VHH binders against q9y6x5. Designs and how they scored, part 142

Target 1, 379 residues: q9y6x5
Amino acid sequence: LPPKLLLVSFDGFRADYLKNYEFPHLQNFIKEGVLVEHVKNVFITKTFPNHYSIVTGLYEESHGIVANSMYDAVTKKHFSDSNDKDPFWWNEAVPIWVTNQLQENRSSAAAMWPGTDVPIHDTISSYFMNYNSSVSFEERLNNITMWLNNSNPPVTFATLYWEEPDASGHKYGPEDKENMSRVLKKIDDLIGDLVQRLKMLGLWENLNVIITSDHGMTQCSQDRLINLDSCIDHSYYTLIDLSPVAAILPKINRTEVYNKLKNCSPHMNVYLKEDIPNRFYYQHNDRIQPIILVADEGWTIVLNESSQKLGDHGYDNSLPSMHPFLAAHGPAFHKGYKHSTINIVDIYPMMCHILGLKPHPNNGTFGHTKCLLVDQWCI
Below, E stands for the ipSAE of ESMFold2; O stands for the ipSAE of OpenDDE; V2 stands for 0.75 times the mean of E and O plus 0.25 times the DockQ between their complexes.

## First folded at step 7 (VHH)

Design ua47 (framework vhh_8dlx_2)
Fold by ESMFold2-Fast, scan of step 7:
Structure ua47 (fold): chain B 379 residues (1-379), chain A 120 residues (1-120)
Amino acid sequence: as target 1 above (379 residues)
Amino acid sequence: EVQLVESGGGVVQPGRSLRLSCAASGFTFSSYAMHWVRQAPGKGLEWIGNIYHSGSTFYNPSLKSLVTISRDDSTNTLYLQMNSLRAEDTAIYYCARGLWSEARTYFDYWGKGTLVTVSS
């Protein structure tokens, strides 16, 4: 039978939660598998950009999902994370489920992973669920396991997405140990349910499972606000994205808008597009606006109001608070191996290797993940 | 203080139309995407659709032909027009403010909801 892979994401699972909270089910998974302690994600450290980077191996400027909110000046189209069904936004890259379906006589299955309910290059996941946040983890898992067991041609790549702990991270903040402990215990129980279900269905021994996330979370405060309205009048620009990375489309001369913003707050950096630091790999795409504001960790950009969120992400990808982890188990992976750090773009070529697929050109380095795999030499 | 107040709910006969309103205050309404979400008795939350600050609208594909979302930034009001109402549209309808750059599951402000009952 061809190799099979299930890729699971728990949105907003900060890497150091593993050190500060108890995860008996996840730790049992790791004992017989591998753990990457930190995954360095791509900038901007947001949900849709990083989920698409995981499945394409590309920086955001290359795959085109450059934020959860985007604007294309040529077509006058707006992208919202709440309805991402226009293929226009997703067509700048080829995600792994499309490659899986086109290179081999194989199927893909998806439970809510960003992009999987969109036809990309005229190809949609063979089995998928339209995004609906009210659908339980158990229902998503039941559909995925049914498709993995009963498909012809066989499902060889499956994805499963869950919105927590991101939603609770925003609501309570990562420093609220009482509420976060409750939320993270529930996630650990869901991991236990996942493993038990796969064992009961006879899938566990021959299935490769990756558990990862797109980003972390940092504590925010009413004491750390940047009021953009104190810097510049709304009549001078169109706001494409707000916080913690603001995307500014000038309605007047770009230099005049830049000059009004550049010294407004000591807690944000203001960049003309061509001056965005090269290390972000966030410059070469028409969906990146002419002026970008980047808030310092824990600072929130607001429009003459307070913010109720106590946690946020989107900040500089060098920050450990923005990093998720990766755990994996299955026939392709070593047992009991721990690795310090990989780049989030490295996951794609590793997954292609496991599935026997030829990767599309990408920004990942297969060598960075070799130590995780039983069929590779690590040096 | 941010407030969202829904109105326009009530009892309506099957096949008819109804327009809900949401009055927003305490923030720069014109700068935010706004959402409609509903909860039918004994069910979870169902996202209906949103309207971007630009006026661009996006809908749940299951509901797209039945609903229209609009906004009036001069009065800070969000609207949901519903046509061809069915018994299964009976729900509490919520107005919600979405964080511009967040996933669909996090809305930082919600209204108290307005009940729509579709009954003959």
Scores: ipSAE 0.013, ipTM 0.471, lowest interface PAE 6.6, mean pLDDT 89

Design ua48 (framework vhh_8dlx_2)
Fold by ESMFold2-Fast, scan of step 7:
Parts: sequence; structure tokens; C-alpha cells
Structure ua48 (fold): chain B 379 residues (1-379), chain A 120 residues (1-120)
Amino acid sequence: as target 1 above (379 residues)
Amino acid sequence: EVQLVESGGGVVQPGRSLRLSCAASGFTFSSYAMHWVRQAPGKGLEWIGNIYHSGSTFYNPSLKSLVTISRDDSTNTLYLQMNSLRAEDTAIYYCARGLWAEARTYFDYWGKGTLVTVSS
């Protein structure tokens, strides 16, 4: 019988939250499974890019989802992060649910993971829910567990996405212990509900479950604003994305726009596309704009206004505040094992191994995750 | 001070059309993506669609054939055109400013809403 895997994401779950808040249900899950304390995500540290990196094992410049808001200069198409169903944006990579359906006679199921409601290379998840933030965690879980038990060909790969704690992280900021405690306690309760539902349905002992996230969160402030309007007039450029990574499309000579921006703020780095640091792996794609602005941690780029945002992400992926964690439980995983750090692109080849799939070429290294797995030698 | 004010709601018969407006002030309206969101009595929030500064629009697939979002940057006004209204379209309608990177998960400014009642 083929192995089964459920991949769960809680958007914006900063790794450091595990040290500062109580998670009794998550701790019970980890006690009988594995924990990776930090996952080094890809740049930019945003929702759509990192969710697609998890399921493709590729850097953003390679899979093509380079931001939550994008412009493709070759085709002149614009991308929306919340409801874009155009396969064009997603077709530069093959996500694991497509590989699962095409290499094996198996089904995939999805509750709102980014990209799963889009046909990619003419293949859509066998079972899926169109993205709708109004749908409860319980309804998403009910659909996923129904599909795991009642499908032919069998569902062997399933995904479940939840918008918190990201929404509350933006609203309150990660330093608001009172509000974040309430939100994170609710998430722990949802993890408890997940485990209970899987046990009740007889799925728990034979299902591999990964709980992870796409990025962390850092505290922002009205005292840390970069007013772009102070540096350059709107007539000189088209703004493709704003904060904390601004994507600038010049309407005049690129060098002239760069010269107007390069000394705008001591708390922002301004890069011509070819000068973006190699360590970001954020250069070789038509959707990366000619000039990129990168704000320092906790600084917000604005257009002559205040920001109500108290938390944000998108910053340098070397920052621990931008890192999520990964916890896993199931027959493929050791029990009670703790690992320090992996790269987010390493998750894909690990998942392919668990499912018995041949991975597409990717930027992950299987050796980084083999110590988590019972069928591997940790050398 | 950022302010969003919805108008144009009221009682409308099934099958009719209605256009809602949202007047924006206190920020550079032309530089932001704007959203329409609704909440039916006893239900959660439902995202209707958005319009980018470029004029590009994206809609909830369940509503795409029934609604059109437009903007007039010269008057700082956002519009929602609704056609073939049904009783289930009865809701409070909000305009919202979305954050560029987090438009799907967080809206940083909301209006107070305008009530639309679809009834005979």
C-alpha cells in the first residue's frame, strides 16, 4: 500500500513563538515525532513564494512565484496573490501534487494550499477547495479527512493551509504577548483537533503528518518608516510591490531612477537587478524587476502616509525572525528527535522520498533531512 | 487620517443591479490595491474581489460573472457593480485597503460598511 502524507501550514508561525508560548498539543505531537527548530526560508520571505518553494524544492527565481504581487515584463501580465487562477504564473515548476498524480496512479487533495486550485501543466489537484478565507479550519479538515478515506485512486498526498498566525501577527505585532498568546493558544487547539480527528478516523498510525510554516514575523513601528515619495516622484516609475521589498519598474532610464533612490534612506538597500546579492538566489527571472529595494528588519516602506501594520515579513532570509519551524509525526519519522536547521527547499526531496516519488531537479539536499527518517542512515 | 466611506446600499429587488461606491481619503489612493468584502447575516467575511493600481482586477470565482470592480483615481473612488442580485447577496458590503504582500490575509483599513438587502 502506498505511504500517505498530510502537509499542514500555519501561515506566519515564527519559530521563536515555540520558546515564548505554551503549546501542549504541539509538544505532544513533537514528543512522539521530530522537530526542526528553524527552517531557513527563501528570499523574499513572503507567503506565496515560500509555499511554492516547499512543494517544488526551488528558489523563487527558479519556480517563478517571486512575490505576492508580480509583473512579467515579457508577457506584460500582472499577478494577484489572493485569487489569480492563470496557470502562466505557476507553470515554471512542477509541484509535488502534480508529480504524485503523474508518476503513480494516486490522487492528491488540497484545502487551500497556494496553487492547488490552479491547473499546473494541465494537472489540478484531484480534490481541492477554491481559496476562500471564510471557510473554517474544521471544514477544511473535514474535507481532507473525507478525501483521505474515500478516494479511488487513493489520496496519498494532502495539503491543509490556515491563515493564522500571520493575520494577527500583522495586526498586533509579534511583541504583543497578550493578543499573540490568545491567537497561538487557538492554533494549538486546532492542532489538538487535527490529531483527535485523525485518531478517531483510524488514520493517525499510518499517516505521515508535517506541520510547518512559510515564514516568521518581526515587529514594525510608526518610528521606522521609509517614505518613498520623499526620494522620487511617481512619474518616474511603476510600483509593482511595496514593502518590505519594493519592486520598481522604471518609466525613464534605469540608472536615473537608481540614482534618485540609492541614498534615499540609511535603512534600505537599493539594488539594480544584476547587483542583488547572490546569497538571495533572487535574480534570474523576468518577474524580478529592474530595481529592488530591501528594507532593514522592522522598517516599512510607505507612500507619504502612516502604516497601521505592527508586524511584517519579507525581510532578509538570514534573519531568525523570518524563520518558521517544522514538526513531523508518522511511520517515516523518528520519535523524539530534535534537529537545529534545514533549508525550506529541503522539504520537497524529503517528501518525495516518503511518497516514493522521483523528484524533479531541485535546490534541496536530501542529506539535510535524512536524520529525521527511520529508513535512512544519518551520516 | 486614512478613511474609507461606502455608499449606495439599500433595498433592491431580486434580479436587479446595484452599484456601490467607496470614497477614499488620507492616502495616495492611486498607488494601492483596493478590495470589496461582504458579510451576510450570521456568516463570516467573504472576499468579493480586488483592483490593482494598474486597473487589473481579480474576483472570487463564485462571483466573477455577477460583479465588476472599477476605480476612478481622479476622484479617489472605488466602485462595485453587482448584477442579477439574489436574496443570498443580502450583506453588509465593505471596501478595504489591502497590503501588497498580504492582501489575502490582512486588510489594514476598512470602511464601516453599507447594507444591501435583496428582497421583494
Scores: ipSAE 0.013, ipTM 0.416, lowest interface PAE 8.3, mean pLDDT 89

Design ua49 (framework vhh_8dlx_2; at its last look DockQ between E and O 0.59; V2 from the best seeds 0.00; counts 0 for: pae E 2.9 > 2)
Fold by ESMFold2-Fast, scan of step 7:
Structure ua49 (fold): chain B 379 residues (1-379), chain A 120 residues (1-120)
Amino acid sequence: as target 1 above (379 residues)
Amino acid sequence: EVQLVESGGGVVQPGRSLRLSCAASGFTFSRYAMHWVRQAPGKGLEWIGNIYHSGSTYYNPSLKSLVTISRDDSTNTLYLQMNSLRAEDTAIYYCARDYWGEARTFFDYWGKGTLVTVSS
């Protein structure tokens, strides 16, 4: 029988939540599987970019989803959460479900993972749900497990996405222990439901399951605001993305806009595109704007108004607060193994190996994840 | 204080047209994308469409031929023009501000809504 993999994402699940809260169901999952304590995500540390990096193994400059809000000046197209279905935005890479369907003549299934309701290179996930935040975790799980058991060609790669704890992280901030405890306990219960459903359906022992996330969360405050309008008039530029990474498209000379912004705040770095630090791997794509502003951790860029966000992400990917974790269980994985850190781009070649797929060229390093796998040796 | 106030709802006959308005205050309206969303009785939220600061519009494909979204930045007003109204268009219509740079959460501020009832 071909190997099967279910990839689950809980949006905004900061790695150190595992140390600060109790997760009995997740800990039982980890006890008989593997845990990677920190996953170093790609810059910028946002939802669409990092979800696409997980399934392509590419930096954002290479896969083309460089932010949650993008603008293409040539075609005059906008990309956002409410306008994400144009294949134009997703076609700079080949996600794993497309490779799975074309390379191995197998099916893929998706419950709302970013990109799975879009035809990419004229290929859409064999089974998918159009994004709708009102659909319960149980309904997403019911569809995924039905497709895993009842499909021809067989579903060998499945994805499941859930919006929490990101939404609550923004609303309450990660330091609100009372509210975050409630939210995280509910997530742990959903993990318990997932495991129990797979056991009841006879899938648990033969299915590889990865539970991960795209980014973490850091505490914000109305005392830590950067008012962009205090530094530059709106008429000099078009704003493509705002906070904590602002994407600036100048309407006048780029150097003039840069000079107005460079001393705006001691809590924000201003970069001409070619001066963006090489360690970010965030330069070589036309969707990256000529000037990028990067706020310091916990600082919010605003347009002459207060921010309602108590938590946010998008910050420097070297920050531990921006890191998610990865837990996995199944026949491909060791039992009771703990690993310190991998790069989020390393997940893709590992998943290709588990599924027997030839990976497209990517920025991941298979060697970084081989200690997790039973058919590999460390070093 | 960010405020969005919808108006123009009411009872209309099938086949007629209706224009809804949304008055925005407390922020620089011209810099944000704006959305229209509706909720029919006993149903979930249905996204109608949005309009960017550039004037570019994107619509729910099931509604595209029936609606037009526009904005007047000089008066901080968002509009929804609806044509060929049907009983199934009966809903509370909401004006919403785009949740800039956030994914899987469409809106950061909403109005209270305006009720449109299409009589059979």
Scores: ipSAE 0.648, ipTM 0.824, lowest interface PAE 1.2, mean pLDDT 93
Fold by ESMFold2, look of step 8:
Structure ua49 (fold): chain B 379 residues (1-379), chain A 120 residues (1-120)
Amino acid sequence: as target 1 above (379 residues)
Amino acid sequence: EVQLVESGGGVVQPGRSLRLSCAASGFTFSRYAMHWVRQAPGKGLEWIGNIYHSGSTYYNPSLKSLVTISRDDSTNTLYLQMNSLRAEDTAIYYCARDYWGEARTFFDYWGKGTLVTVSS
């Protein structure tokens, strides 16, 4: 019987929530499995890019989902959460569920992971839910477990996505202990429900489960605003994305736009595309705009108005506040092992190994995750 | 300061058409993508569609043939045209502003909604 893997994301789960809040169910999951305390994600530290990096092992410039908001000047196509179904955006990479279900006697299932309701390379997840934020975690879990237990050919790779704690992190900010305690307790209860459901259905002992996230969350404030309209007339550029990484498409001479922006705020770095730091791996894709503005941690770029957000993400991926965690349990994983850090792109080759898949060319390093796996020697 | 005010709701007979408006103020309307969302009694939120600053529109596939979204940047007004209304179209209809590059959650401003009741 082929090995099976369930990949779960709780969006916006900052790594240090584990030490700052109580998670009896998640801590029990970790005690019987493995923990990676910090996962260094990819820049920009936004939802769609990082979820696609997990399942492709690629930097954003290489997989083409470079932001949650994109514009292609040649085709005049827009990308956003509400307009994410065009395969055009996704076809620059092959996600693991496509590779998996093209294998002999295998299927893939998905409950709302970004991209799983899109026919990428004319291949859509064998079983999937169209994205709908109104669908409960219980219904998502019930569909996933039904597919894992009752499919022919068998589902060997499944994904499950949940919007919290990201939504509440934006609303309250990560420093609001009262509200975030309530939110995170609810998430821990959902993890308890997941484990209990898997046990009840006889899946727990033979299913590998990864619980991870795409990014963290940092505190914002009305005291930390960068008013873009104070620096440049909006008629000089098209704004593709705003904060904390603004994407600027000049309407006039690019150097003129850059010069107007470069001294706008000491709390913002302004990059011509060719000058974006190499450590970001965020340069070699036409979807990356000619000028980007990168706000410092906790700063918000606004258009002459206040901000509704008390928490945000998208910042420099070297910031610990942007890092999620990874926990895993199952026959492929050691019991009670903690690892300090991996890169988010390392998750893909590890998953391919567990599933016996040949990985596509990628930016991950299998060696970084060897210590998590029972079939590998950890020096 | 940012305000979105829906209007044009009311009781309407099945098979009829209805046009909703959303008056926007307190921001540069022409720079934002705008959305329509509805909530039927006892149900969750349902996205209807959006319109970008470019005029490009995208719709919920289940509603695509029944609705049209338009905008008038000179009057800061968003419109929803609904045709061939059915009892299941009874809902509170909301205008919402897209918050640049957010995913899965968080329109930053919502209207208070306008009730549409489709009843004989």
Scores: ipSAE 0.443, ipTM 0.750, lowest interface PAE 2.9, mean pLDDT 92
Fold by OpenDDE, look of step 8:
Structure ua49 (fold): chain B 379 residues (1-379), chain A 120 residues (1-120)
Amino acid sequence: as target 1 above (379 residues)
Amino acid sequence: EVQLVESGGGVVQPGRSLRLSCAASGFTFSRYAMHWVRQAPGKGLEWIGNIYHSGSTYYNPSLKSLVTISRDDSTNTLYLQMNSLRAEDTAIYYCARDYWGEARTFFDYWGKGTLVTVSS
């Protein structure tokens, strides 16, 4: 029988939540499997880009999902969470569910993972749910597990996505212990439901399961604001993305726009596209705008009419507050093993190995995950 | 204070057309993408479409042939043209301001809505 893999994402699950809160179900999952304590995600540390990096093994500049909000100046197209279904945005890479789907006697399933409800390279998952935030985790879980258990051709790769604790992190801020404790308790209970459902269906022993996230969350404050309107007139540029990484499309000379912004705040770095630090791997794509603004951790870029959140993400991907975790269980994984760090792009070659798929060219390093796998030598 | 006020709703016969308006105030309207959303009785919210500050429009595929969204930045007004209305189009229609920065929350302000009833 071909190996099976379920990839689960809890959006915005900051890695250090595991150290600061109790997760009885997740800890039990980890005890019987593996844990990577910190996963270095890709810049920018946003939802769509990082989820696509997980399933492609590519930096954002390579897979083309460079933000939650994008603009293509040639086609005049826009990308956002309300407009994400045009294959134009996704076709610069081949996600793992497509690779898997194209194999004989295999199919893929998805419950609201970014990009899974879009035909990419003219291929769409055999089973998928259109994104609907009102659909419960239970319903998503039931569909995924039903497909894993009863499909022909068999579902060998499946994805499951949930919006918490990200939404609550934004609302309450990650430092709100009372509210976040409640939210994280619910997440742990959902993990318990997942494990229980798999056991009930007889899938637990044979299914590889990865539980991870796309990014963390940092505390924001009304005292840490950068108002762009104080530095430049809005008529001089189009704003494609705002905070904490603003994407600026100049309406006048780029240099003039840059000069107006470069000293706007000591808590914000301003980059021309060609001067973006190499470590971000965020330069070689036409969808990256001519100027980007990167706020320091915990600072918020605002306009006069902007709403304020108590938590946010999207900052420098070297910041620990931006890092998620990875836990895994199943035949492919050791039991009771903990690993310090990997890169988020390393997940793709690992998943390909587990599924017996030939990976597309990617930025991941298979060697970084060898210690997690029972069939590999750990150096 | 940001305000969105929908108007133009009412009772209309099947097959007819209707244009809804959304008057915006309290913010620089031309800077923001705007959305139309509806909620039918007993159903969840349904996204209709949006218009960006560039003028580009995007629609729910299920409704694309029946709706047109436009804007007038000089009057801070958003429009929804609906054609060939059906009973199933009965709903409260809302305009909403676009917001980015949160994973799946892309609206930060809503109008109170206007009721459209399609009935013979």
Scores: ipSAE 0.029, ipTM 0.572, lowest interface PAE 2.9, mean pLDDT 93
ESMFold2 (binder alone), look of step 8: mean pLDDT 83; pTM 0.847

Design ua5 (framework vhh_8dlx_2)
Fold by ESMFold2-Fast, scan of step 7:
Structure ua5 (fold): chain B 379 residues (1-379), chain A 120 residues (1-120)
Amino acid sequence: as target 1 above (379 residues)
Amino acid sequence: EVQLVESGGGVVQPGRSLRLSCAASGFTFSSYNMHWVRQAPGKGLEWIGNIYHSGSTFYNPSLKSLVTISRDDSTNTLYLQMNSLRAEDTAIYYCARGLWGEARTYFDYWGKGTLVTVSS
């Protein structure tokens, strides 16, 4: 009987939320499983890039989803919205559901995980839902559990994505304890529903379940704005992405654009592509623009306007506010084990090990996650 | 101050067409992805579609054959063209601004909506 894995993402679930709020259902899940207290995600700390890094084990420069808004200089194509279904954007890597279907002659199932409604290397998730934010968590869960129980070839890898607490994190900011408490209580209830459903269907004891997230959230303010229009006239460049990492495509000489930007704000770093810090692993891809602007934590880049968002992400991946957590339960995992940190790219080779898949070359290190697993020696 | 103001709603006969407008002000309209969303009486929000700052459109598959979204960046106006209107299309229609790089989770500005009533 092949091992089975369900990977669940709650978008924008900052690791520190676990220490500052009560999660009775999640704590019960962790008590009989494992907790990684924080996960160091990849730069840029955005939804699409990090979700694709989880399932490929690659830095963004290697898997090609380098932002939620992109321009490819070679093909002249624009990726301007998460609803773009062109396989071109996703074909620079092989996500785990494709590997699962091709190596093991097994099925994959997906409820809204980024990329799962797109054919990648001519392979689409065996069962999937087209992205629609209006579909309830309950409906996503019903489809995933139905597919886990009633599929031939058997579904061995399944994914489930939920937009909260990211949407509320943007709206209220992570430091609004009253509003975030209500949102996070609702998330915990959804985790309770998930566990209850799996138990009722007889799946719980034999299914490996990972609950994680792509990034955290930091507090923003109307007092922390960088007006890009005060730095440079828009006639000199094409804007590919804005905040907190701006992607600038010059219409004139690159050095002239760089010189207009480089000292404009003390709260923004300006990089020529080849000068982007090596620690970001954000340089070697045609979709990374010639000039990249990186705002300091909590600062928002704007175009001569205010911003209503009270929370944001995308910032430097060394910031603890940008880090999610990982919790897991199932036959592959120890019970009651707590681990301090892993890299988000380490999740992919761990999942490949659990499923018995040969991983594609990746940036993760299996040794970082072996202490979580019952079949591994952690020294 | 960022503002989105919908107009063009009203009572319309079944089978007819209607075009809604959304007037945007207080921001660089041409640089943002824009969305149309509706809410029928007693129901939740239903996403209709979006238009990228590049002009490319994506629609809810259930509505794709019935609607067209367009924009005029010179007048800062977003449009929703609806054809073959049915009683089920009775709803409050909202335009919304997509957050840069966050089309999935949050719209940072919404209009107050315009009511469309499809009745004989």
Scores: ipSAE 0.271, ipTM 0.654, lowest interface PAE 4.2, mean pLDDT 91

Design ua50 (framework vhh_8dlx_2)
Fold by ESMFold2-Fast, scan of step 7:
Structure ua50 (fold): chain B 379 residues (1-379), chain A 120 residues (1-120)
Amino acid sequence: as target 1 above (379 residues)
Amino acid sequence: EVQLVESGGGVVQPGRSLRLSCAASGFTFSRYAMHWVRQAPGKGLEWIGNIYHSGSTFYNPSLKSLVTISRDDSTNTLYLQMNSLRAEDTAIYYCARGYWGEARTFFDYWGKGTLVTVSS
């Protein structure tokens, strides 16, 4: 029977949480599998961009989901943070579930991974749940395992998304050890439930399971605010995205807006689109605005108000605080192997290899993940 | 100081319609996505839907045919129109401000809520 893979994301799971808290269920999973200690994500280090990079192997400028809030100047369309279902936003890339359904006569299943409730290149995941944050992890798990066991053509690629620890990371901040300990213990229990359910249903021995995340989290403070309204009057620009990366669409001359912003705060870098650092791979897309503001780690851009968040992400992808981890178990993976770092775009070609799919052109390098796989070697 | 104040709740007969309002202050309302969420007695929070700064609306698929969200940026007011109310719609209804640039229904401020009781 064809190889099968379940890709699980716990949103906002900072890599170093693994060093500072106990995860008995996750450690048991890793003992018989593999661990990548750091995954270097793409810029900007936000939920939708990085989830789409995982399943396409592309930088944000290439796959078109460049932020959680976007504006396309060519078509005059606005993108919502609430799972916009317009295929226009998602059609600049081909995610792995589409490839799985089209190259192989197989099905895909999805419990709320970003993009899976949208028809992309006229193809929607064979089984999916429309996004609804009110649906429990247990209900998502029940649907995924039912589809993995009771589908024809067989489900060979499945995804499962969970909003924590991101929501609590924002609310409490990653330095709140008491609250984060409680949240992370709950997540470890959910991982235990996942493994137990797969074992009970006879899926565990033949299923490849990847547990990963899209980004980390850093501590914010009311003492680290950048008030954009003190820099420039709102009549001069349209604000497309705010913090920690502000996307500015000028209503007047671009150079005049840039000059008003460029020296406003020592804790914010201001870039004209063509001057965005090449290392970000964040320049060549119509949805990237003419001026981008990038706050320093832990600084929040606000509009003449206090900040409500104690933790945030979206910052420079070179920051270890922005990095998630990757753990995996299954017939394709070594047992008890630890690897230091991969790029988040490397996950896609690895998954294609496991499933026997021909990857679309991408920014990942299969050689970087070979050492995770049975009878393979790292370059 | 960000404030969200819900109004318009009360006792309503099954099958009737009800419109809730949320008055916002202390921030630039026109720049933020706004959400409605509810909590029935003894149950968890249920997301109803949101409206983006552009006016685009997105709804919980289980509720889409029953609700309409709108906004008036000139008065800093968010609205929830509910039709064909059922006993199971009995809940405290909250308006909430979405965190800008956060994709998955994250709320940074919410009001005290307004109670809607659907009974005969």
Scores: ipSAE 0.455, ipTM 0.756, lowest interface PAE 2.8, mean pLDDT 91

